# VH-VL binders against Protein Skeletor, isoforms B/C (Skel): the designs that were tried, part 10

Target 1, 133 residues: Protein Skeletor, isoforms B/C (Skel), of Drosophila melanogaster (Fruit fly) (q9vgy6r287to419)
Amino acid sequence: LAFEVRWAVAGESIVVQLVAKLEPNHYMSFGISPNKNISQMIGADAVVAWVDPQTGNGFATDYFLEGKAQCSGGRGACPDTKISEKTNSIRLLNAAMVNGYSIVTYQRSLAATDRLDLPISITGAESVVWAIG
Short names: E, the ipSAE of ESMFold2; O, the ipSAE of OpenDDE; V2, 0.75 times the mean of E and O plus 0.25 times the DockQ between their complexes.

## First folded at step 3 (VH-VL; framework fv_ustekinumab)

Design u6e (from u6 with heavy chain D31R, light chain S30D S93D; at its last look DockQ between E and O 0.04; V2 from the best seeds 0.00; counts 0 for: pae E 9.6 > 2, placed apart)
Fold by ESMFold2, look of step 3:
Structure u6e (fold): chain C 133 residues (1-133), chain A 120 residues (1-120), chain B 107 residues (1-107)
Amino acid sequence: as target 1 above (133 residues)
Amino acid sequence: EVQLVQSGAEVKKPGESLKISCKGSGYSFTRYWLGWVRQMPGKGLDWIGIIYPGDSDTRYSPSFQGQVTMSVDKSITTAYLQWNSLKASDTAMYYCAREDYYGSGTYDYWGQGTLVTVSS
Amino acid sequence: DIQMTQSPSSLSASVGDRVTITCRASQSIDSYLAWYQQKPEKAPKSLIYAASSLQSGVPSRFSGSGSGTDFTLTISSLQPEDFATYYCQQSYDTPYTFGQGTKLEIK
């Protein structure tokens, strides 16, 4: 499983590129853990992204992840997680499927924009979450 | 305000059954793991297990597996800890405690405890 | 099972002292560590979660640090109400386990 995340800070926003070889009806996600010391998917502020293999159209939506979490190794992204859609807080910049790899590029604000957003710190460390589903 | 209110103290003899309760209020009972912790007189804390009231998913410490049963009635927001045959070594304080919303394993609210005394 | 060892087992200190309690895990638990305070005849109270995050309503004189196997609870200026027993707990893997406790007494 090859999952790559590339990013750059652009003024008051961050541009993020997600790259993965996805199975049909699967997605890739990347986000900020609600706890800076440990990686927790439950309560995370994440972007869930995929490319429609039929049309080549990309999708990226900001989500707040909910559910129960008691996975081995302390990771919170377990079966039975619920994904709650948030306000339209991200901008899809590009999407493509190349050699079976789904590529999605998006932009979001570094500051929180709704009650479920977590702000991104550029002055301190952040714990991140990621998953392929 | 979040509250966990436990049933009153129990005095029992070996071999008797017992079911103690923990009623949650002030929060969405089905969305938080709830743990049970034992403290023997003058001793430290022993983790019994956790239950997810939403679907009754239950995880026991190996030390307690088969010794006690955790259950829930989500319609009255109440969790239970049950023995079918008490032993003198079951004498202890029993706490219920709520994990935080994120399931980090940290207990942010605790019941007042139920003292169980088993003596011959 | 992951063993948690606290040090010291007991500690005498005066009001105003800086107090440090340590907790060592038998294997890495990343930052999945909580600290609790328990007074006689009372339920434990959560102080610190995720090794260093202060629980809501806990005075700022309490702080936690560490990751991996070695963790520290610090009380920067001891107050009369801080005399209690303190427990660490790992939540990295089930069964969750507690340290044996550190009893903090008035000198």
Scores: ipSAE 0.006, ipTM 0.608, lowest interface PAE 9.6, mean pLDDT 80
Fold by OpenDDE, look of step 3:
Structure u6e (fold): chain C 133 residues (1-133), chain A 120 residues (1-120), chain B 107 residues (1-107)
Amino acid sequence: as target 1 above (133 residues)
Amino acid sequence: EVQLVQSGAEVKKPGESLKISCKGSGYSFTRYWLGWVRQMPGKGLDWIGIIYPGDSDTRYSPSFQGQVTMSVDKSITTAYLQWNSLKASDTAMYYCAREDYYGSGTYDYWGQGTLVTVSS
Amino acid sequence: DIQMTQSPSSLSASVGDRVTITCRASQSIDSYLAWYQQKPEKAPKSLIYAASSLQSGVPSRFSGSGSGTDFTLTISSLQPEDFATYYCQQSYDTPYTFGQGTKLEIK
């Protein structure tokens, strides 16, 4: 698996770029662990991203990983908006398919914007979560 | 074949209660969000809310919160929309619709609609 | 709530015409935009999802474009069966919201 994450802090926000060679109907995910010391999936604030190879349209969906199971109702690995209204805090900046690689660039606040978000510290180390599926 | 079949037209008076149904078939009923949409006569589409049949989790539009109740009976793969006390303003066509699997929020399959007429 | 504004509200056209309907969101919705077609006394039918993906079974004369706040539904060559009302819908955030609709009538 080839998964690359790039980022740059811009004021009170962070711009993140995800790069992976995804199979059709696959996604790449990257997020912040609720545990500063270990990569912990449960409780993570993650983005699920993919690019439609036919249209080039990109998607970066704000997820909260309440559980490892696929989203059921508002439980499990779910889009924030399926858990609570008005909790999508991910801004898609760009998406592209280049040489079979899906590239999704998004922006989020360093601070949590709702109860389903985790803040990102720029002074300390963060543990992250990621997945290809 | 995915299909949503809704209950027949209703003629009611103000103050009466009503429960209309939407039966899903041809797919895993409990694994897809189901939406309800209102269309008043000669008007556009109004999003009422969504329900997840798997656990009956619901999201209501603020405009419809407290005005209607969504529910499901998984055993017969049927979703319901109900009013405790109808108003004349509730006169409309009501559609149930399945959200697509990929979560784009698109309603890929629709019921045929249930016409609700409320008049004194 | 995110407001969806369609333009025009109504449109007259002839068979063979190129028709364009626009939808504007009050805020960015990325590509979380769908287009529906509704004929009189019929349920809406999905045409486009994810802003520009053609729903299965939909003729190729239909296309969607745009991202962010401005979106367009295009019918390259209008057919008799295309006269209907069209709606856009955002699914970026709940509550989901529809545009007010565009009625496409025969000239």
Scores: ipSAE 0.220, ipTM 0.814, lowest interface PAE 1.8, mean pLDDT 93
ESMFold2 (binder alone), look of step 3: mean pLDDT 94; pTM 0.955

## First folded at step 4 (VH-VL)

Design b16 (from u6a with heavy chain G54Y E99Q, light chain T94Y; framework fv_ustekinumab)
Fold by ESMFold2-Fast, scan of step 4:
Structure b16 (fold): chain C 133 residues (1-133), chain A 120 residues (1-120), chain B 107 residues (1-107)
Amino acid sequence: as target 1 above (133 residues)
Amino acid sequence: EVQLVQSGAEVKKPGESLKISCKGSGYSFTSYWLGWVRQMPGKGLDWIGIIYPYDSDTRYSPSFQGQVTMSVDKSITTAYLQWNSLKASDTAMYYCARQDYYGSGTYDYWGQGTLVTVSS
Amino acid sequence: DIQMTQSPSSLSASVGDRVTITCRASQSISSYLAWYQQKPEKAPKSLIYAASSLQSGVPSRFSGSGSGTDFTLTISSLQPEDFATYYCQQSYSYPYTFGQGTKLEIK
């Protein structure tokens, strides 16, 4: 149904809110394409988020998208911290389940923390990707 | 129900300006890229460009760069395609379409089209 | 620009036939390919995204395959409502480009 992405720049960070109606064990994904002139999911540096309906606990973490398949043997969506020694660059601000919709708000640095996290430009256009999985 | 409703047919003379519209409903208008596609009479589909309604970020086809302007009015969930000076070669059906949320570049919902006829 | 070429440009078929339409990209587009159906005087309708994923509500007789430069759309058992023009589209690189279309007509 509806999948909403809202964001605002906050200094050297961006605050992002993802809203979607998720099935059990599904997630929301939002990220930046490796190429500003190409919108593509594969190769994107993305945040994967979900809310546990039973606990209300939310999650948001870095993923590098290498394909459409689930991460297996280094293919598909993989947590950035699993591929490199970098620290999770995502700060979870809020998570809620309201009327069957998962709402996750997080903060992300506009600067890359390692080579798998692409810089987010506050000037000029960025190629953005998002998915429900 | 997701719907894109376009403005009605237009008959114009060369040199006139024109602005056609595409109103989205049944979804979060600002969360999806919206594309414009031209189809000349009896011809195939030509990609014009896309606009992201949240911040009005645009990507134009080089063939249409400087020929048309895409814009949005978020308050009424409406996108626009505008010409400053129409040419006879602008005669075509114009479609707006919503890009899917996968970021795959596929258009999952289409407007009904606006026929633009430019003749002397 | 990436050029998309469809084959054939037109074909005639009977209800119940298996129909295959091909689309070739001038360079590799991975799996960033969509298929659309357009009936006379109507807007296009999305059938396939990401080369092989069926759009919600589209009958299972439609299927897509391929990656890189060569792609196919197959209709396993043609129905009366399937007579239309079919278009492929790449979304790998801007500008997005469509194939010239394949017109599927009744015999």
Scores: ipSAE 0.005, ipTM 0.527, lowest interface PAE 14.2, mean pLDDT 74

Design b17 (from u6a with heavy chain S31Y E99H, light chain A50D; framework fv_ustekinumab)
Fold by ESMFold2-Fast, scan of step 4:
Structure b17 (fold): chain C 133 residues (1-133), chain A 120 residues (1-120), chain B 107 residues (1-107)
Amino acid sequence: as target 1 above (133 residues)
Amino acid sequence: EVQLVQSGAEVKKPGESLKISCKGSGYSFTYYWLGWVRQMPGKGLDWIGIIYPGDSDTRYSPSFQGQVTMSVDKSITTAYLQWNSLKASDTAMYYCARHDYYGSGTYDYWGQGTLVTVSS
Amino acid sequence: DIQMTQSPSSLSASVGDRVTITCRASQSISSYLAWYQQKPEKAPKSLIYDASSLQSGVPSRFSGSGSGTDFTLTISSLQPEDFATYYCQQSYSTPYTFGQGTKLEIK
């Protein structure tokens, strides 16, 4: 199990659960691409999440990927990819570490709450992006 | 609908300047890199370079560095390829193409091409 | 610069044939390879990206494989509209070099 995403619609919101076996100081990321036919990191509405193993505290922050990666080896999600933090549109519901797996559950509105948020469509196809780092 | 529309064919003499255009529509212009490719008559594809419209960062092929200039005008979602002094060896079809750097890593949409003929 | 070499330079085939075109990089490029199709007097069309991912709208008879230095494009059952020139391109590092092209001709 490298990375798992579960989600369900709850009224005017969506609840998302991210599951991954992370090493210390690593994170998981999940987002919606602005281009429904092609996944891409730049321009994606993404959540970066992790669990601090020392405190048990969870984190889920809403980011808009608006830069370019400046790393060798061509394309990809790099630590140097520019990220702009958005107004709080993410509500952390639960965070846990179970049998070495980091589990982060959060809620967000289906309607755009910030200028940088992309509405999540229940009908139609959406492209998604994800990364572990 | 994503489209890249290029300017029309050009017939020039050696030593003349030229600026051709590529107008993007149907997508966020600053989210994608834009590349230029040359194809000489009867030959294969030759990569000129790529530009990021958000900050005009450019990467040129060494064989084209100093020979052409890539630029963009974000207000009209248009990219340009410019020569200060054309040579007969510049005769070719020039394509612009959108590069999905963080997604597919390839050129997913192409312009129709601009034929440049330099007669001497 | 990374050199891309395609083989064969030209190939004759019949409708219904399985066709394989190869592309070799002068150094490892992981999976940063794309395949393009170009018909006479037309702009190139993206077929395959990330070595093996099919571009939206491209028929399933096209497939790509490979990693590192050796890559292949396969057409499982050639159709009349597939006669064209095919190019590989690496995007591992700039300049993003193309192969010389493989011209697929009707036998």
Scores: ipSAE 0.000, ipTM 0.516, lowest interface PAE 14.8, mean pLDDT 76

Design b18 (from u6a with heavy chain S31Y G54Y E99R, light chain T94Y; framework fv_ustekinumab)
Fold by ESMFold2-Fast, scan of step 4:
Structure b18 (fold): chain C 133 residues (1-133), chain A 120 residues (1-120), chain B 107 residues (1-107)
Amino acid sequence: as target 1 above (133 residues)
Amino acid sequence: EVQLVQSGAEVKKPGESLKISCKGSGYSFTYYWLGWVRQMPGKGLDWIGIIYPYDSDTRYSPSFQGQVTMSVDKSITTAYLQWNSLKASDTAMYYCARRDYYGSGTYDYWGQGTLVTVSS
Amino acid sequence: DIQMTQSPSSLSASVGDRVTITCRASQSISSYLAWYQQKPEKAPKSLIYAASSLQSGVPSRFSGSGSGTDFTLTISSLQPEDFATYYCQQSYSYPYTFGQGTKLEIK
C-alpha cells in the first residue's frame, strides 16, 4: 500500500482521505484530470497534503497543476507544487500518523470554489491523478 | 547544507537600474519556490513576491507589481530582483527566502540580505 | 489583502519568564501561519510553521498554537539569546502578509 484514496459524497461536498507511507519532507497529491479519458497531472485540479510526523499536524491545499515543460532525469513525479492563485478551498478535517502512514482527511465543495479550480464531477467517468513527492 | 547567498550592498542614485542576486546551494534549486521580502529601515517585513525556478512562474504583491522584476538563471542556481528605475523609497534591506516544498507556505531558509541605499 | 496584527508591539521580560505573543488575522487562515525570529542585524529565522509545528533545530521552549484567526507564540522559559523581534506570517492567500512585529527586550 504505497498510496490509497477514499472518498464519500455528502450533499454538495466530497470528503477525501489520503493514506501513504511518506518520508520526511514528502507530500501526497490527488486530483481530477480535465481529460476524463486519460490520467495526467498537468491541468489537474489537485490537493497537496502532508503530515508532520513529529507534531501530527496536517495540511491540505488546493492547486491547479500547470506544466510548461517536462521533467528531465527525475525519478518519480515531476515537481507539481506550483501554485496558481491559491485560495485554499479545502477544509482540513483530520490528520494523523498511524504505523508510519500519513493520513489526511479533507472536505471540498463539489463545485469549484477557486477561480482556477475545476468542478468535481461524480456522475460521469473522471480520470484521477495521484503522486507522492 | 541548504544556503542562500545574496549579493553585496548597493548604493545608487534615483533613476538608476539595479539587479541583485540570490544564489542557492545544497538543494534542488528548480523545485522550490523562492520569495523576496523587503524590510525598510526600522520597519517590519513586507512581501514582494515569489518565483518558481523550474519555469520562471511569478506571483507579485500588488504593491510591487510593475515596480520590480523577479527572474532566475537555473544554470547557476541564482535568482534576481531587478529595478529599471530606482526611487529613494526603495531604500531597504532585501531578503530572498526559500519556501518549503509543501503547501504550508513557510520560508524555511533565508539569505543574509542585500542592503540597497538610494539617495541623491 | 489579509491583515496580520500582533500584540503587543513590544514587551520587556526577565530571563526565565513565560512570554506570550499574539497574532490576529483579519479573516480565517486555517493553520497557514508561520512565526519568525529576527535578531538585530540578522536575517529572519523560521521558528514555527503551520501554526504549531516546530522547525528543526529550534529549542523546545518555543511553541505555537491557534487556528482560524487567533494565534499565539509562547516561550516557556526566556533565555538571553531570545532577544529579538518576532513576526507572524500568513500563507493562506496571495499576497502573503506579515504582522508588524513584536520586539522582545530582556530586562
Scores: ipSAE 0.006, ipTM 0.552, lowest interface PAE 12.6, mean pLDDT 76

Design b19 (from u6a with heavy chain G54Y, light chain S30Y A50D; framework fv_ustekinumab)
Fold by ESMFold2-Fast, scan of step 4:
Structure b19 (fold): chain C 133 residues (1-133), chain A 120 residues (1-120), chain B 107 residues (1-107)
Amino acid sequence: as target 1 above (133 residues)
Amino acid sequence: EVQLVQSGAEVKKPGESLKISCKGSGYSFTSYWLGWVRQMPGKGLDWIGIIYPYDSDTRYSPSFQGQVTMSVDKSITTAYLQWNSLKASDTAMYYCAREDYYGSGTYDYWGQGTLVTVSS
Amino acid sequence: DIQMTQSPSSLSASVGDRVTITCRASQSIYSYLAWYQQKPEKAPKSLIYDASSLQSGVPSRFSGSGSGTDFTLTISSLQPEDFATYYCQQSYSTPYTFGQGTKLEIK
């Protein structure tokens, strides 16, 4: 399995867990595409997460994706992706490295907390994007 | 409208240098990878490489590494493909193409092509 | 390098026929596959990206399917303007290799 995403709604927040077997110095990304009909990384409101294998420390930060080596969502790989960091509206809950898998759990608001964040709909359809890089 | 306009046909002798161009317009030139593709007469498409105009980052096909040089001049939104010393086997149609909005390596807009003929 | 093999290399068909062209990758490329159409003396035209998504302006008679290593381009009801050479291309890993092409000829 290249990549798993699990989530649960908790009041006005959503808790997301990302699981992937990453190459050294790689990260995983999950977000919402601005185009409901097409999954795309550019313009997407995404979370980039990784676990430092040396320290065991986890990271989860909010990114607004801008154009360079754009990636389509729903894939296990995103070659040559570059991502701009934005105001961090993500709360890291847990991070672990287990049997070569990076596991990062974080929380974010269902409503936008920042101008660059896209609200997550719990009753409607959303186009989801993810990548490993 | 998005357009890629390539320079005109070239007739050269073996050993001569050549630089052909591809001018982009109607989009953010520095935000998209630009690829080059060769098509020899009567043959299929052969991928040369890609260049990212913002920082001139390049990825070459191993079969073209060292044979050609890709470059850009972002002030005039133009990409170049250059040979130091042409061979008869370089005779081909050369296309430039823009990678699509999805960043999947798929080319959504193509130049009209530059025919390069190398003969004595 | 990832090798892309198309089948058949050429085929003859009549207007109204259902045409199928296949493309096989030497290793999994997920859905990183595009299909292009090239008419004589013209630049290639993008038909399909991400294995199954139609480019804007491409007629709905064209469709793509597959994932991993095996991919198919289908033309449900061949029209006169569809006689051309078709190429698949993987973009999972550089170099972004093309298949050898399938020439679609009038029967």
Scores: ipSAE 0.000, ipTM 0.521, lowest interface PAE 14.9, mean pLDDT 75

Design b20 (from u6a with heavy chain E99Q, light chain A50Y S93Y; framework fv_ustekinumab)
Fold by ESMFold2-Fast, scan of step 4:
Structure b20 (fold): chain C 133 residues (1-133), chain A 120 residues (1-120), chain B 107 residues (1-107)
Amino acid sequence: as target 1 above (133 residues)
Amino acid sequence: EVQLVQSGAEVKKPGESLKISCKGSGYSFTSYWLGWVRQMPGKGLDWIGIIYPGDSDTRYSPSFQGQVTMSVDKSITTAYLQWNSLKASDTAMYYCARQDYYGSGTYDYWGQGTLVTVSS
Amino acid sequence: DIQMTQSPSSLSASVGDRVTITCRASQSISSYLAWYQQKPEKAPKSLIYYASSLQSGVPSRFSGSGSGTDFTLTISSLQPEDFATYYCQQSYYTPYTFGQGTKLEIK
């Protein structure tokens, strides 16, 4: 499995662990699509995570994927797609490199994110998005 | 290609019921939030609420909760805004608008508006 | 509810002028702010989304800036078709409140 996501509810928070075999200078991304029934990266409120293999330091931060308003039809890429850093609401818990895999564990609130007017779902109601880049 | 076409102007008496419509075309109707905005004569824009056509999930402004009902008919890609009992203070232009694909909450396409006049 | 305050409420300008309209949120809304243009008897038109992103088909003389509580819409060289009312709107927290509007009039 090239990419794995694990999570657990901890009170009013969710703890998420991302696992992927990353090349140098690459990242993992996981988030919730603003369109409930379509899994798309554009417009997603995503967490971008990676581990620096030289220092062992991990990173996890909120990003918003931007693009043109006319990008429609569930297309995965737009010519003007952009990743923009949002105010960081993510708490990094652990980061490690194990057998060539980057492992990043972080925590975020389960409360409805009024920024997207979407609640975080721990079971099948939400469209999720992920990428390795 | 994306269009939102609203129903025509209405002239009503206080106490009457009314249901106005907004028909979407040129996009996946059930995949985008649809909002309603009121503009009273000579006044600014006032947010009513949003509905997700795919599952009829709604979010109302507190000022409009219980005053109006948002609904959809997916088979004809149409959203509705309904009053059970109109008041003179409901006189306004009502717009429907599609919330953008990017999840920024911006309304990227707007209907032409439905003028509702309520007078005795 | 988050309150959105625009300034000025109205201004007069001449073709070719640089025009600046400001919008202030009563609490931080990050970059979840849009700008709309409305001409008399017409529906609003989206100009700017996510505080600074230009909507497709909108002239490059329009630009948006700001984050948190303070936002600005700038028209770098006013054209005759730009005389209209401008609204900001936050989409950070429901209800998605609009500013009161800024009416841009011919001087």
Scores: ipSAE 0.005, ipTM 0.546, lowest interface PAE 13.5, mean pLDDT 75

Design b21 (from u6a with heavy chain G54Y, light chain S91D T94Y; framework fv_ustekinumab)
Fold by ESMFold2-Fast, scan of step 4:
Structure b21 (fold): chain C 133 residues (1-133), chain A 120 residues (1-120), chain B 107 residues (1-107)
Amino acid sequence: as target 1 above (133 residues)
Amino acid sequence: EVQLVQSGAEVKKPGESLKISCKGSGYSFTSYWLGWVRQMPGKGLDWIGIIYPYDSDTRYSPSFQGQVTMSVDKSITTAYLQWNSLKASDTAMYYCAREDYYGSGTYDYWGQGTLVTVSS
Amino acid sequence: DIQMTQSPSSLSASVGDRVTITCRASQSISSYLAWYQQKPEKAPKSLIYAASSLQSGVPSRFSGSGSGTDFTLTISSLQPEDFATYYCQQDYSYPYTFGQGTKLEIK
């Protein structure tokens, strides 16, 4: 298991927990694809999350994944992924490091996440995407 | 300098096949999505679709699905738009454009356009 | 498909004027909107991305604003080279769609 995601929908909000064993200065990312029935990074609204090992402080920042492109000229995020920051829909609930695993729990407003459809069933039409980088 | 150079104007008859090209230079061709846009004479811009040159992944507008084919040849950094059977309604200027890597699905560089004329 | 409607379809203005062009989406597109300038017989040129971010090399007199369904392109002090047709485009979902265009003419 390189990466584990847990989530629950409550009204207009989704609570997500991301778990991964991260190298220093690396992050994890999770999003839902706008293309139903196809898992695609491109066009997905995603959260980039990490835990600072020195302070134990966690971070969760809203990003839009816009394309398959190599990291370029100081953007330096994921290879094959274009990222734009969106900062108004994420609330960090908890962050911890346990036995080398980074655990970040956050809440996102579905009303503020414009490219996201509601995951309403375990066999729903939404496709999910994730990355470690 | 980033540059997209398109093939020259074409004059065709209905029913003929056609393949126009868009050659990229000055950037990593396989690292950016490439879009195609139609502009009919005196009309606005109409989105055809987008192709990712690395793996030839495509997204078409429903209006153009099955009407045209997008493809690439990575060895010569060239994208193509192809018709198997042209119609008079295909008469238009066709632009290729590179999708901006930094921060949007906008097109930051455009080819000069290829005028396609199909006689009625 | 998301429909993009521009207003006005055309307007006339004088050099030095403040010009405002609006674009409305048929559903919320957050800030996923671009503006393009097209001069006669030329390819479009990118002006604004992400609703309000100025493209590199574009004069600072151009600005964009708005979110959700209502967007505005403003030219704060019109110059002779700004007479052109302007298009908005949503990049929220496929298919991407353009507005019908606003032709800016000399008064």
Scores: ipSAE 0.000, ipTM 0.527, lowest interface PAE 13.9, mean pLDDT 74

Design b22 (from u6a with heavy chain S31T E99H, light chain T94W; framework fv_ustekinumab)
Fold by ESMFold2-Fast, scan of step 4:
Structure b22 (fold): chain C 133 residues (1-133), chain A 120 residues (1-120), chain B 107 residues (1-107)
Amino acid sequence: as target 1 above (133 residues)
Amino acid sequence: EVQLVQSGAEVKKPGESLKISCKGSGYSFTTYWLGWVRQMPGKGLDWIGIIYPGDSDTRYSPSFQGQVTMSVDKSITTAYLQWNSLKASDTAMYYCARHDYYGSGTYDYWGQGTLVTVSS
Amino acid sequence: DIQMTQSPSSLSASVGDRVTITCRASQSISSYLAWYQQKPEKAPKSLIYAASSLQSGVPSRFSGSGSGTDFTLTISSLQPEDFATYYCQQSYSWPYTFGQGTKLEIK
């Protein structure tokens, strides 16, 4: 099983849990496609998450996906917030490593909070994107 | 309606301790961050730090780390800013403000301010 | 720390004028910029968030623009109640930082 996503609406927020069996130094990503009819990674508003196996600390950071590379020359996966989790729309709730699976739970506002974020619909269909890397 | 009500003006001597308060009402106190801002007489706004009342998570400006302590009492929806030993340079207006982190990402409601005067 | 610099530090204007205030960040902050209005000895009031979004209840004569490092606050037709000091603030990273302020005075 490569990747699982679970979520629940909590008031004006959504709580998301990402589960994957990751290779060392790999991450998992989940987001909303800019095209409602197809899954499209480039241009998507996505969360990149991982668990540091040495410390057990989890990370979840909001990204605008222009490509798959790092933020070099204004291209690639660039975080909405480069320096601090507290300045993005993502709040890390929990992180764990269980039986080789990385589990990251985070909370996000349903409303767009800046120009790089896409609003999340709780009643309509949305096209999603995900990746392991 | 959302309100932040701060404690009254204080006049202190250098070396004295002080704790000022900011009481929130009309909203869910534990789901919004609360920030503190200093304004010295005739000067601009200077960010002190921010606290999340739900778990008391704090972020301080490096200029204020170790100078002041932010805390909350959830049972009375009140935030505090405290000094163990005041300096004359602490003379300023102190504002508390609600930060809509999950929404607008800005300070949307402000207290009226607490004037702190420290003189030798 | 991200340094915010406003220009001008003060300006004089008349009712009905179009007023422009600028704010520069020492590094890119995307659109994580807010504008606040402060009247003498009063608490600041939020005007604009996310660089260009008008806060609820704020008159439409106020507008914000910009991204990255350069930002502008515009008052399209100045009213008597608009004479105040205006501050920009970045919320891109801790610590949050304010500009030094722009004092808008009656001419």
Scores: ipSAE 0.000, ipTM 0.522, lowest interface PAE 15.4, mean pLDDT 75

